VHH binders against p49116. Designs and how they scored, part 30

Target 1, 238 residues: p49116
Amino acid sequence: EGPLLSDTHVTFKLTMPSPMPEYLNVHYICESASRLLFLSMHWARSIPAFQALGQDCNTSLVRACWNELFTLGLAQCAQVMSLSTILAAIVNHLQNSIQEDKLSGDRIKQVMEHIWKLQEFCNSMAKLDIDGYEYAYLKAIVLFSPDHPGLTSTSQIEKFQEKAQMELQDYVQKTYSEDTYRLARILVRLPALRLMSSNITEELFFTGLIGNVSIDSIIPYILKMETAEYNGQITGAS
Below, E stands for the ipSAE of ESMFold2; O stands for the ipSAE of OpenDDE; V2 stands for 0.75 times the mean of E and O plus 0.25 times the DockQ between their complexes.

## First folded at step 23 (VHH; framework vhh_8cml_1)

Design z2 (at its last look DockQ between E and O 0.76; V2 from the best seeds 0.00; counts 0 for: pae E 2.2 > 2)
Fold by OpenDDE, look of step 23:
Structure z2 (fold): chain B 238 residues (1-238), chain A 123 residues (1-123)
Amino acid sequence: as target 1 above (238 residues)
Amino acid sequence: EVQLVESGGGLVQPGGSLRLSCAASGFTFDDYAMGWFRQAPGQEREFVALITWSGGVTRYSSSAKGRFTISRDNAKNTVYLQMNSLKPEDTGVYFCAADRYGLEFWDTEYDHWGQGTQVTVSS
């Protein structure tokens, strides 16, 4: 059998909405996040092993791990997205919500802590100087996680995850031969992804802190979307 | 009355360690993220470390990272700063601060400040 990932799966290019507004509004943030989400989902869809799992399993799998994939995408695209600026804007919007007494104190704490976790994760990944191949394989490992509840074909999912891990190992060994513990340093970052709330991520990036967008509900649609349609959608939404 | 009282400062040799404490009173401690700042003579006050309400997240300045550890005990209304591998450039007055929403990146002012404790690193 061939490799789980090819060079085509290493490319992960996010195009930001243009022009960038003077002030990052909720719309811009949501559009940017949506583009990243679509890119991440379509990336997954482009993997032959993912396709082999079938539509139902694919949908379930993505529903289970979209937050982690999205977060890895944020880390990978942090510079292109000006993530720090986006997060600052989100915080500003949060402040407005606070002033309007729309959020409880506990909720504010949860949201802010999530933002800090997200930023720390992205900073940690930047510090490790993760390359495109490593990101691709990390995403694959996250994608093919068999431990989510309600999944079918868990044995196959596990096999794909193992394959991803092995290929990552081989790549790191080959590319970073002088750094014996690089693989371990990279993999140890993955647990942080599981600590992040998908609900809070959804609210921060897709609903503008207050709204009713369900990523879960749109995932099937995104996965069925044609590339041309996707491009049209993101262009029209800006 | 809101009070933040720092302690643990002193004179230490390069490479040495200090543990700062900040005792809080007069407000609900666990409702605030806590931070440490420092100010060297003739310099502006600078961020050192932050810890969120439950201690779930910690943040450090580039200078502090890897050497300093911030922690808190909500039962004791106290935040700590363990400082290892101290350098002369770490010399300054260290301040404890409370921020209700942990907005150190975006907030210009913290809600509450201590009086500071002197840390001197010198051979």
Scores: ipSAE 0.316, ipTM 0.679, lowest interface PAE 2.1, mean pLDDT 90
Fold by ESMFold2, look of step 23:
Parts: structure tokens; sequence; C-alpha cells
Structure z2 (fold): chain B 238 residues (1-238), chain A 123 residues (1-123)
């Protein structure tokens, strides 16, 4: 009852590891990405509609969409993260692996096309000047997607998604009243998120943290974390 | 031996169209992102358009977007640039370029370059 999101869900502040190293390495990239992941999970967990779905449904939903939420977070925080610099560092690392004959040509093409798609997505969102309210509702639309396989509460999830869509429409129409195509241009960007590979995202951003443990396997533990531990993970505080 | 051979340039009236082609040989075409660049007299070479090996990603400069379309035919080892609504500012030599695996994503130091084809838009 009431709006799907409160003002606290619109604020999405990422803090980067300090100090920034002179040369970006795998550890800095992984810490930066981990902070964004935990911030995104904290954001999802704090939504009353999400809480109302129950723990098993919450876990299934986040497993299905974590990469889409993470990618929206990358786009929203691209300037704060210096994402283009991070991607350049990742490409330099790949070039070293190519010189050492450690990767197949097919794998290199998969990874590089993913990097190109990610940069194009982030550029398109920046060109549209997507604001914090719009990002919050886009994340909610992605989170409450009823069409993922294996979901059991799809009618309730669909109702929450419809509510997110309605609130986004109302916001855009009031705030950008002279731009009749803005909602359509924003929404047409969402299908690209489903084509992003979670396995490649793990490889690009989480190599130094996860090893043989996938993000799918840690999601139940992240969702159960106490609030103080969450805040420590997203700020790097002890 | 590696070759990139551009064709399709010429003289055209403002508002007209041209279709550039670049035939590639001597390398595995399907491993390369392909791009078009242009250079006006006395100016630096500037990016026009790029397409990945699968065609799944295209990129355009601000001056090209909406008017130019890059495409490729991997069976013919050929990349194309369809240029519509041409303006005198589009005059220059157009170069085809190849970037293995797209690794020069943030740079203009592509692996292979063609000799260029002249495009002249008369006012």
Amino acid sequence: as target 1 above (238 residues)
Amino acid sequence: EVQLVESGGGLVQPGGSLRLSCAASGFTFDDYAMGWFRQAPGQEREFVALITWSGGVTRYSSSAKGRFTISRDNAKNTVYLQMNSLKPEDTGVYFCAADRYGLEFWDTEYDHWGQGTQVTVSS
C-alpha cells in the first residue's frame, strides 16, 4: 500500500576504495565491483514489496536478475567508478593473457563483445540523462520481472512490476512533460540487460574475490546479512 | 598478405548518397571489428563508424549517427558504409580499418588500414 519506493530508495551512493591506486589492478576492480553488488542487494532487500514476497521468492528473484541490477548500477555509477578506466584496465589484462596464449579466440570475442555492449549500454543511458528516480524505477521493473523460469508467485510479482511501471510513467510525464518519447526511449533499453552474461560479468569484475564460488551461490547469504555488516561491505569499513 | 581495398567513393551533390565497400583479404575477417574513418585535408583522421565481428554492436560518431549505416557481410569478407544526406563537411578520404577482437576499443591504432577512397560533396 502506498508508493512502491520511498525517497530512501532513490538515493544510490557508491563509495570507492581509498586511496585510488596509481595503477588499477584486479584487487581494486574487484573491491569496487563488490561494493556496487552489495549496494544493489541492500537496495533490493530494503523494498517493502520485495520483503513481502518471502525469503525463497526473494532468493529466486535476485538470482534471476542480479546481473541486470548490477549492470544498471554500473550505468548509474559509471562516472563515480571511472568505469571507462576500469574497462580499459580489464582490456589491458586481457591483452596480456592473449600474448601468453591463455585464451581461445572464441572466448576473447565473447568477452570483448560483452565489454562493447556494456559500454554502449552505459553510453546510451548517459546520453538520455537518466536521473536517480528513473534508475530506481528501472531497477524495480527489472527486479519484479515475472517471466523468469522457476518463479511461483508470478501474479504478485507482475502486480509489483505494473506498479513500478505506472509510477515511472507518472514521474516521467510530470518531470519531462515536453519530451513525449522519453518513457519509450528509456524502456526500450531494458531488453539489452537480459542479453548480458552473468558468467562474463563475474569474470570481468569478480575474478579476485569469488574464485570458484559463483554469485548465485552467495545470494542467500547476502540477503540474510545484518544491516551493520551490509554497511561495512559497501563502504569497506571494518 | 593483408589487404583492405575501399571502393565506392566519388563526387556527389549535397543531399546525395554513396555506398562505400571495403574488401578484406589475408586475415580471418570474422575475428575483427571493422571501422570507417575519414580525413579532410589538413585535419586529423576522425572516427566515423564501427561494427563488431558479429554485427551485434555498431558505433557512430555524432556527425554520422542517423545518416550513415555500417554493415558487414562475413561471407564476402566485406564491410560497407551507406552514407545518406551527404553534406560538404563529409568531404574527405575514407579509410577502412580492422581491429582484431576489438582490442583498440579506446584508441585509433587499428591493426590494418586501407589506402582510402575519396568522397567529395560539391556545394
Scores: ipSAE 0.461, ipTM 0.792, lowest interface PAE 2.2, mean pLDDT 87
ESMFold2 (binder alone), look of step 23: mean pLDDT 81; pTM 0.826

Design z3 (at its last look DockQ between E and O 0.62; V2 from the best seeds 0.00; counts 0 for: pae O 13.1 > 2)
Fold by ESMFold2, look of step 23:
Structure z3 (fold): chain B 238 residues (1-238), chain A 124 residues (1-124)
Amino acid sequence: as target 1 above (238 residues)
Amino acid sequence: EVQLVESGGGLVQPGGSLRLSCAASGFTFDDYAMGWFRQAPGQEREFVALITWSGGVTRYSSSAKGRFTISRDNAKNTVYLQMNSLKPEDTGVYFCAADRYGLELWYSTEYDHWGQGTQVTVSS
């Protein structure tokens, strides 16, 4: 019936707010993260298999996995975003909150361990030199996860995930034929995504939008956003 | 009073193994990322390994990865460095360090607390 993803789904071009301020403030970080979130959600929406599941199922899937998609996006776009610089700025802002006794010790440890896990994940993906095709299939595998609670159409979702896995396998075997274990090494990175906290991701990257933003609540609006509106929000250097 | 006391250093042949320990006291051990650094004579102190308070994240320098293992026992307020396949270039003084909440993301030498060091010598 044809491929789950086409070459157009491999393109994932994040454009950063311009100009980059000398001091990375909360607003720049939040705008950068919002652009990645919008890009990730509209990437998912562009997939014919995703569209075939229907609006309610689409919203439920994205609510279940948005943090995993966002984290894969961070890894894929780490260089373009200057993610290491953004994380350093986040830690600097966190130090101010610690100095002002605004956070409990337990929360500080949760946030910092999350930052360390995120850095390790992104570094591990960079060391594998994961390419754009591989990222696209990994995102599809994460998106079409049938085992999230409360999903409908789980048999169809499972079929799409199996197709994404098969296409990834075919791609890796053809493109990296001399690296017998590449597929396995790539796939074993996925479980780390389930351990990432959506609550902490919101605090790290999205607090500047609306303070205590709930991405879960805005997902239906992002998915309904017209392509023209989406492109207008992603202004960038080009 | 804060103390970090390293032990387990010594003389070992190339290819050998050594286990370093660092006993911590005077601070809330469970709030700190713990690290190992080393310094050869005439050289700057260099990062070796780091472990977060829960043990959930570890980091290694390129020279240590695959050969060294950092671990911690929070019940004993102790961090360990298991060093295998030792090479002469691993020779130096090994320091234990504590970084509250892991805030020094860039492997800085500005950790909150430092030990006295323990000598590791790898020679034929």
Scores: ipSAE 0.385, ipTM 0.752, lowest interface PAE 2.6, mean pLDDT 87
Fold by OpenDDE, look of step 23:
Structure z3 (fold): chain B 238 residues (1-238), chain A 124 residues (1-124)
Amino acid sequence: as target 1 above (238 residues)
Amino acid sequence: EVQLVESGGGLVQPGGSLRLSCAASGFTFDDYAMGWFRQAPGQEREFVALITWSGGVTRYSSSAKGRFTISRDNAKNTVYLQMNSLKPEDTGVYFCAADRYGLELWYSTEYDHWGQGTQVTVSS
């Protein structure tokens, strides 16, 4: 029985839309986010253990954890994405909505706190200097979470999660032997992902979706599409 | 009229603790993020800590981190700053501030409302 992840699963390269506009409009933000989302789902799809669970189970897993995977992706790709600039742009767009009285006061607070949580999470991960292997395993741990409602093959999912955790432990022990508590510091960040609302994430990053398209509704489609096809598919922006 | 009234300041020895309070009135308290700033004599006002509307997010300056804790009670319209392990360099006037939108989210250094400040002196 081989490892859950291989070196091919460590590579996680996001390509941003080009050229970058002077003003980060909603479409640019949405396209950037869409690419990250597709990359994350493609990454999951490339894992043999994930494939072994079957299409229905795979879809259910991704529906349950896409926000967490996406957030880890944001953290991992924060520099390439210029995440701080994107978040600032999002806030500016929100300001317009606020001025137009499109959002309730409570909703504004929720959204603003969510943005702070995202920023804090990404900053914390940057401070920890998480490497590509660690990110891959963290994503795997998040992906193979058996505690979501409605999942089938829960026992198998749990086994895969345990395997991911063990391999991460071995990697950290081998690579960072001088830092005895690195694994614990890394894993303790995962609960923050569960505190983030998928609905708010969708609203912030994917407002430019065509029609009434939701992330939940497009997940099966994304999982079936070819890797080369996903650019521009969600936003419909050419 | 908007009011922020700080209290809890005083003289304390190094290593001691203080708990500052800021009572807010004249506005909807839970619609505002709250923060603490301080100003030493001859120095510029500097950020100490902030807390969002519901207390879901807190942030601290590097100097305050690990020693200070910001909290709020929306039922009492009050924000608090627990200061432990105080040092002489913590001496200054501490100000309470309110901002409808988180300052860091707006990349701004200006709060909407300020208190009059309370003196904190750390000396042996």
Scores: ipSAE 0.000, ipTM 0.227, lowest interface PAE 13.1, mean pLDDT 87
ESMFold2 (binder alone), look of step 23: mean pLDDT 81; pTM 0.829

Design z4 (at its last look DockQ between E and O 0.82; V2 from the best seeds 0.00; counts 0 for: SAP .683 > .668)
Fold by ESMFold2, look of step 23:
Structure z4 (fold): chain B 238 residues (1-238), chain A 123 residues (1-123)
Amino acid sequence: as target 1 above (238 residues)
Amino acid sequence: EVQLVESGGGLVQPGGSLRLSCAASGFTFDDYAMGWFRQAPGQEREFVALITWSGGVTRYSSSAKGRFTISRDNAKNTVYLQMNSLKPEDTGVYFCAADLYGLELWSTEYDHWGQGTQVTVSS
């Protein structure tokens, strides 16, 4: 039928909490991350193909891929968020916990490996100069992944993923016609997203506001929120 | 005590290759990100490459990317730098460095440093 995504799905504008504190703290980091999470969920909900899958499938799909969408969002918005500064603040807070012997060496390595993987992923995406259209299709490819366990409608999800891949190919070939290998270079970045731990992402970015409540548990509520209510509560845009 | 011993430096012509090694002892190698730095005469030490304890993440300077490959063998407590397509501007002393848990993400204040090995690329 028609295209999977329209121009409204390419726009992905994150607004940061204001004012930015002189020393970044857990509250600022959690608010910034929450805004990105809600923007990502709103983006997914706005896609007609996603809407067509039904509420149970929508919830299952987002639960399976929210961390990958969030990580793509971090890469896309890394400059606006000053992500390197946020990560530096997180590491500084972690160092205090290490000084107080509050974390095991294995846990420290898990968290720091994740931070290095995240930083490397974001740097690689910046070096490739991924544009907004490419990000939108990459997010769609990640969102409509049929290989997550527990999904229903996997044949339809696979069809949507193939459509996202085809539209990305058409876009790249049209827009970057002299760069024969651009699509391949972009697509080989996606496997790194499956290496990102949702548990550690929650710990790094969401513990201050969520406490012990997992992102998995709040996804159904975020997906059901009215757009105006969500924008007014989270982004400060109203 | 703590030791980082670099080897494999030498004189090569432009376009040549060298493989540097750094043998580590006196600390738990598997807890450290390992890096290579270099210092040309009269210049400050600069980052070349880094590899995390698992080998799962590598990072390269712009000048090293595509020409150099960092690797590690945790069973031998050794980190390597394979340098290909060497250029005169690669000349300098190459230092091995260790960063506990990779905590020095953006600084050069690593926990342990080697003595360095000379690399000279000259026609």
Scores: ipSAE 0.532, ipTM 0.818, lowest interface PAE 1.8, mean pLDDT 87
Fold by OpenDDE, look of step 23:
Structure z4 (fold): chain B 238 residues (1-238), chain A 123 residues (1-123)
Amino acid sequence: as target 1 above (238 residues)
Amino acid sequence: EVQLVESGGGLVQPGGSLRLSCAASGFTFDDYAMGWFRQAPGQEREFVALITWSGGVTRYSSSAKGRFTISRDNAKNTVYLQMNSLKPEDTGVYFCAADLYGLELWSTEYDHWGQGTQVTVSS
């Protein structure tokens, strides 16, 4: 039995909308986020083990972990995305909403705390200097999480997660042999992903583009999207 | 009237510990993210730590990280700074600050400031 991931799964290149506007409007933010979301889901789809689970299980799995995958993607692509600038823009938009009295105080706090959690997570990952292989395996571990409710084939999912973990361990031992505790430092970051609200993430990054449509509802469509269609959207989008 | 009153400062030897407290009044404490800043003589005020409303997020300066811990008790309208392994370079006046909804947490423009408490680390 071959490895869970190949070198092809390590590549994770996000293309941003061009040109970047002087003012990051909601559309630009949503488009950028959508591209990352598509990239993340298509990455998952490219994994043979993921394909082996079947369409129904795949859909359920991605529905359960899309926020975590997306967040890992944000961390991985933080520089390319100018994530700090995007988050600042989001805060500015939020400030406008506050001035217009569109949000309750409690909601404002929830949203702002979420933004800070995202920023902190991404900063922590940057400090660890996580490489492409490590990100790929972390995403795999997150993807193949058997502990989400409503999943089928949980035994198989667990096996894939274990395989991902083992391969990550082997990679880290081989590549960073001088850093004995690197694996542990990396893995302890994963729980932070579970503390982040998918609903708030959706509101911050996607509401301006998809309107009243939920990420949950479009996941099946994204997973069925042809690579050519995806590429076309990337090249055609401004 | 909005008030932030710091306490817990004093003289301590290198390697020692202090716990600072900041009691807040005159505003809805739960609506504010809280922070600690410090100012050494002849130096600019610098960021030390911040904590969000529920304590879900904390952040530290590079100097404070690993040694200092910020916490808060919303029931008591108080924010704390546990300082361990203190160094002479930690000497300065420590200020408590509050920022509404955390909109300016990444800046030095907090809405409210305390008068500060003196921390001196010396042999």
Scores: ipSAE 0.275, ipTM 0.656, lowest interface PAE 1.9, mean pLDDT 90
ESMFold2 (binder alone), look of step 23: mean pLDDT 82; pTM 0.827

Design z5 (at its last look DockQ between E and O 0.61; V2 from the best seeds 0.00; counts 0 for: pae E 2.7 > 2)
Fold by OpenDDE, look of step 23:
Structure z5 (fold): chain B 238 residues (1-238), chain A 123 residues (1-123)
Amino acid sequence: as target 1 above (238 residues)
Amino acid sequence: EVQLVESGGGLVQPGGSLRLSCAASGFTFDDYAMGWFRQAPGQEREFVALITWSGGVTRYSSSAKGRFTISRDNAKNTVYLQMNSLKPEDTGVYFCAADRYGLEWLETEYDYWGQGTQVTVSS
């Protein structure tokens, strides 16, 4: 059998909405996040092993791990997205919500801590100087996680995850031969993804802190979206 | 009246350790992220460490990372800074600060500041 991932799966180029407004509004943030989400989902869809799992399993799998994939995407695209600026804007919007007494104190704390966790994760990945191949394989490992509840074909999912791990190991060994513990340093970052709330991520990036957008509900649609349609949407959504 | 009172500073030899404390009063302590800053003579005040409301997240400057540990006890309205492996360049006045949001990358001013405690690292 061939490799789980090819060079085509290493490319992960996010196109930001243009022009960037003087003040980042909710729309810009949501659009940017949506593009990243679409890119991440379509990336997953482009993997033959993912396709082999079938539509139902694919949908379930993505529903289970979209937050982690999205977060990895944020880390990978942090510079292009100006993530720090986006997060600052989100905080500003959050302040408005606070002033309007729309959020409880506990919720505010949860949301702010989530932002810190997200920023810390992205910073940690930047410090590790994770390359495109490593990101691709990390995403694959996250994608093919068999430990989510309600999944079918868990044995196959596990096999794909193992394959991803092995290929990552081989790549790191080959590319970073002088750094014996690089693989371990990279993999140890993954647990942080599981500590992040998908609900909070959804609210911050997709609902403008207060809204009714459900990522769960749109995932099937995204996965069925044609590439041409996706590209068209990206071009038209500026 | 809002007060932040630092303590625990002093003279220590290189390689030594200090534990700073900051006692807060006059405001709801657990509604604020807490930070430590320091200012060396003739230098600008710089960020050292931050801890969120419940202590779930901590952040450190590059200089502090691996050597300093920030913690808090909300029951005691106190934030701490454990400083290990101290270096002469760590010398300065250390300030405790409170920020409702506590995001260092945001150019927002912290809401409350202590008077500072002197830390001197010298042989």
Scores: ipSAE 0.295, ipTM 0.669, lowest interface PAE 2.0, mean pLDDT 90
Fold by ESMFold2, look of step 23:
Parts: structure tokens; sequence; C-alpha cells
Structure z5 (fold): chain B 238 residues (1-238), chain A 123 residues (1-123)
């Protein structure tokens, strides 16, 4: 019985749009986020266990967890993306909308609380110095969650999640043998991901690109899209 | 007129506890993240704790984590800081601060500040 993930699944390199503007704008933020989303979806697609579940199950699974995968990707790539700078730019744009009375006070509070939760999550992951292997297994654990309503094949999904958990445990114990509680500290970060709102993530990172179409609706297209086709659309569409 | 009025400071022995209160008036309290800062003699003001309008997010400095608890009562327009296991290093003036919608979350320059309450930890 082979490992759930190979070394190719540990590599997770995000390339930022070029050139980087002097002042971050919504187009740069949206293109950066879109690249992370594409990378995250294609990372999931590349896993043999994921492929074994079949196309309909794949789509349902990713719809259920795309925001959690995206959020883990933000934490993993926070330095490459300059995430703190992006969030500051988003807050600045939000301040303009507040001054023009375009958002209700309740909505402003929801969005700002989400931004604070996101930054605190990323800070906690950075403090733990989570490595690429650990991120790969954490992503697998959130990807193969049997708890989401409407899933088929939940028994097999649960088995894959248990395998991801066991392999993470083995990796942490081997690599960080003198840090007895590292696995527990890493795993207790995961529940916060379920509380992140996909609606607010779309508003923060995907305004202007997605229009009136949710990420849920484009997931089947992204999962079928080849790298060459994606590059053609980026070049011609953006 | 905006007012933030701290109370509950005083002299306490090491290992003791204090509960600070900050009564707010003159603004819509439910729109503000509330924070506590402290300033020791001869030092710059430093962050201690913060709580969002809903209470759903709290943050603590490394020195406060595990010993201090921030809370708020929006019906009374009041934010609290429960300080346990106090150390001499906790001595200083404690300031209440308010940040509308949490918009200054990357900085320490809040919209409104109280005048402070003295906390002294000594034998």
Amino acid sequence: as target 1 above (238 residues)
Amino acid sequence: EVQLVESGGGLVQPGGSLRLSCAASGFTFDDYAMGWFRQAPGQEREFVALITWSGGVTRYSSSAKGRFTISRDNAKNTVYLQMNSLKPEDTGVYFCAADRYGLEWLETEYDYWGQGTQVTVSS
C-alpha cells in the first residue's frame, strides 16, 4: 500500500503576476488569487486517491472544501504573495466603500472580522514554521473530509483522510522527533478553516474577475482545464 | 463627546489578580474593536489585548496570552481585562482604545484612547 502523496505533491510554487504594480489594485489581487485557486485545484486533481473517486465526487468534494484549500494556500504562500500588503490594500478599498455608504455596517463588520481571522490564522501557521510536507498533508486532510452534506463514497473518503492523518503523524514524528506536541499544535489550527466564509473570500479576492458567478459554479471547468489552455486564456483574457 | 474611562487598577502582589473596566460613551460601541495597551515607566506603549465588536475574535500579546482575558458587554458599552498571575513586569498604565470597524488592524494607532489606569505589581 503506497503513500497518499508523493514528493511532487509537496511542491507548491505560486508565480505572481508581472510586473508588480507600485500600488496594488483589484486586478492584481484578483489575478494573484486566481493563480492560487488554479494551483490549489490542480494540486488536488493530481492526487491518485482523488482521481479514484470519480468526476462527480471530485467536483462535490472540491465545492465543499475549496475555501479551506484556498485559505491554506494563502497561509503557505503568504510571503510570496505579500499577503499582509494585499489585505491592507483590500482594507483601503473597503474604507472608500464605507465613505460612499455602499456597504451596511453589519456587512462591514462581517468582512473585517473575516480579514482578522484570516490574518490570525496565517500568523499562527507562520509561528509554527509549517513546512511543505505538513501543508500538503493538512490540505489532504481538509480535501478528504467525509463530513460535508451530499457527498457520496463517504466511507472511501474517510479512509483517505485517515491515511493522510497517519502519514502526517509519521512524518512529524520522524522529522521533528524532539517536539512531542508539534502534531497536536498543527492539527488544532484546522477547525478555524471551517468557519471561513466562501462568500466573503469571493468578495475579498475575486471581485471583478468572477462577476456574478460563484467559485462553486466554475469548479468543474477549472478541474477539466489543462495548463496550456489556462495559459491561453490568461494571455488572451487578462 | 467621546469618552473612554478606565477603572479597576491598583496595587497588587505578584501572583494576584485585577479586573480592569473601560466604560465607553459618545460613539456607537458595537461598531468598534476594543483594545488594551500598557505603558511602563520610560517605555513605549505596547499592545496587550483586543476584541472585536461581536467578541468573535480576540488577540493577545505573547506576555498576556494564557494569563489575561479580554471581554466586552455591549449592553453596558464596557470592555474588560481580567488579569491573573500578575508579575512585576506587568506594572504600568493601562489604556483602553477603540478602532472603528477594526480598520487600523495592522497598526497601533486607534481612533480613541482613554486616560489610563495605573496597575502596580509589587511585594
Scores: ipSAE 0.396, ipTM 0.749, lowest interface PAE 2.7, mean pLDDT 86
ESMFold2 (binder alone), look of step 23: mean pLDDT 81; pTM 0.826

## First folded at step 24 (VHH; framework vhh_8cml_1)

Design j1 (at its last look DockQ between E and O 0.56; V2 from the best seeds 0.48)
Fold by ESMFold2, look of step 24:
Structure j1 (fold): chain B 238 residues (1-238), chain A 123 residues (1-123)
Amino acid sequence: as target 1 above (238 residues)
Amino acid sequence: EVQLVESGGGLVQPGGSLRLSCAASGFTFDDYAMGWFRQAPGQEREFVALITWSGGVTRYSSSAKGRFTISRDNAKNTVYLQMNSLKPEDTGVYFCAADRYGLKLWETEYDYWGQGTQVTVSS
């Protein structure tokens, strides 16, 4: 009972690795992405409704939606991250693999279409001027999705998602009362997140540190971290 | 020989419509993102619209969005620009451009360019 999110869940401050290199290398990109991933997991873990579902359900939810949360985080933090510059650097690194004939033409097109989809998603969110409250509720709607296969407690998850939708609706109606279609325009962006490939996200943003280990395999460890460990990973402190 | 040949330009009154076509040859069309650019006299060439090889992603400049529609027909090796609600500010030479695999994220650095077709919007 009570509100699903509090003001503490609206704050989403990403700090970038320092110093910024003159050329964005694989290590800078991977560290930046890792900080966003940890920030997103810390955010999810801090929600009382999420805590109430239990450890196995928490792990299953995050495994199902981490790429969607990460993509929302990229959109929310695109300016702070200089995401367009990061994407350009990723494409530049990819061109070396293309010149070495390491990728088929079909794979190149698959990866590049994903990058273009990501860029257009982030641009569409920026044009809608999505605020921090709206992002927090959108992340909650994505997190508490009952339709992922293999979930337990789906009835409770559905109730939490409905509550996130209700609170978003109330917020938008009060804050943007003259924009009758704002809620609908925001919500219709969510299906695009399901089309984003977690496999390609790992290849683009995480290969330099993870190697063959998937994000799915490290999620239980991230969710068990103490708060001090989270803050160290998110801020780049030791 | 690679060729991009634009057509469909002309003189039109404000509020009118034109449909530009760009016929491509000499390369594997469905490996390329296709774009439209325009250039007014004395101005830099500016981005108008882009479409990926699958048609799955489109992008428009702020001046084009809502008025122009880019499309492609990979069976005919052709990209189109439907221009509605034309304004005198839309006057210029319109160029078709091709970007292999979409690797050139910068608006002005494409692999191949057409000769251009003139669009003039005047009373």
Scores: ipSAE 0.535, ipTM 0.814, lowest interface PAE 1.7, mean pLDDT 87
Fold by OpenDDE, look of step 24:
Structure j1 (fold): chain B 238 residues (1-238), chain A 123 residues (1-123)
Amino acid sequence: as target 1 above (238 residues)
Amino acid sequence: EVQLVESGGGLVQPGGSLRLSCAASGFTFDDYAMGWFRQAPGQEREFVALITWSGGVTRYSSSAKGRFTISRDNAKNTVYLQMNSLKPEDTGVYFCAADRYGLKLWETEYDYWGQGTQVTVSS
């Protein structure tokens, strides 16, 4: 078959809620995050190889890697999202909770360190000046990870991951021929993604909209959702 | 009263090493991220290193990276800065700082500051 990704998979345009308020409330943050999540899931859905795995396997894959995909999306869309401002707002909201003694000291530390790790990761990606193609391939590598527990068709998933890696290698070699170690530099960033807690990410970005519902539980619905429908879902939840 | 007391500074030759310590008191140490800053004569205070609450995250300035190591002992309420391969340009007053919930710890807006310790690198 043809390549794993096409040029159409390189496009990753996030549309932020408008207008941006002067004060970023929980609703704005959650809506922004939800849009990114939907975009990421629909991006995955648009890949023929992903579709070929079947609905059950697809759902399992996304459940396993949604945090990583989301985080890569945050990095990629950091400027458009004003991520630093969003994170600052999140911290401010957390500070209020802290002042009200709603969180344990240990939980505060965990949450704050997660924010720092997230910020550092995004900054590191920005410093590397990762382009849209590289992001697309990195997301594909993350998506088609066969080493998550409970996955079916692991052999096929591995093949897709390898294909993503090969295509990335070819792209980097062609585009950045003068930088012999660029591929290695960008790939070594991927382990950082797995050090981040999906639960904390969910709490920070989605608690306001999802409430007691987990991202894990809504993933099947997101994957079945039409692209035009998710905007309506977000507005309805507010 | 909140106190941050730096120690370990001194005169050292280029290529030498120093280990700075900052002893904290008057606040819950493990609730604060800690940082080191320095100020050379006639220069603005600049970021050197930071470490988060449990030590899970460390960051360094470009100048410090590869040569300096920040660490902390929460049981002793102390943050450390191991400085290796010191250069004359590392000369300055080194300040310890504490920031409880700051997101940008490389900025000079920390909650608490020490009085600083002099580090002089000269042949």
Scores: ipSAE 0.361, ipTM 0.711, lowest interface PAE 1.6, mean pLDDT 90
ESMFold2 (binder alone), look of step 24: mean pLDDT 81; pTM 0.825

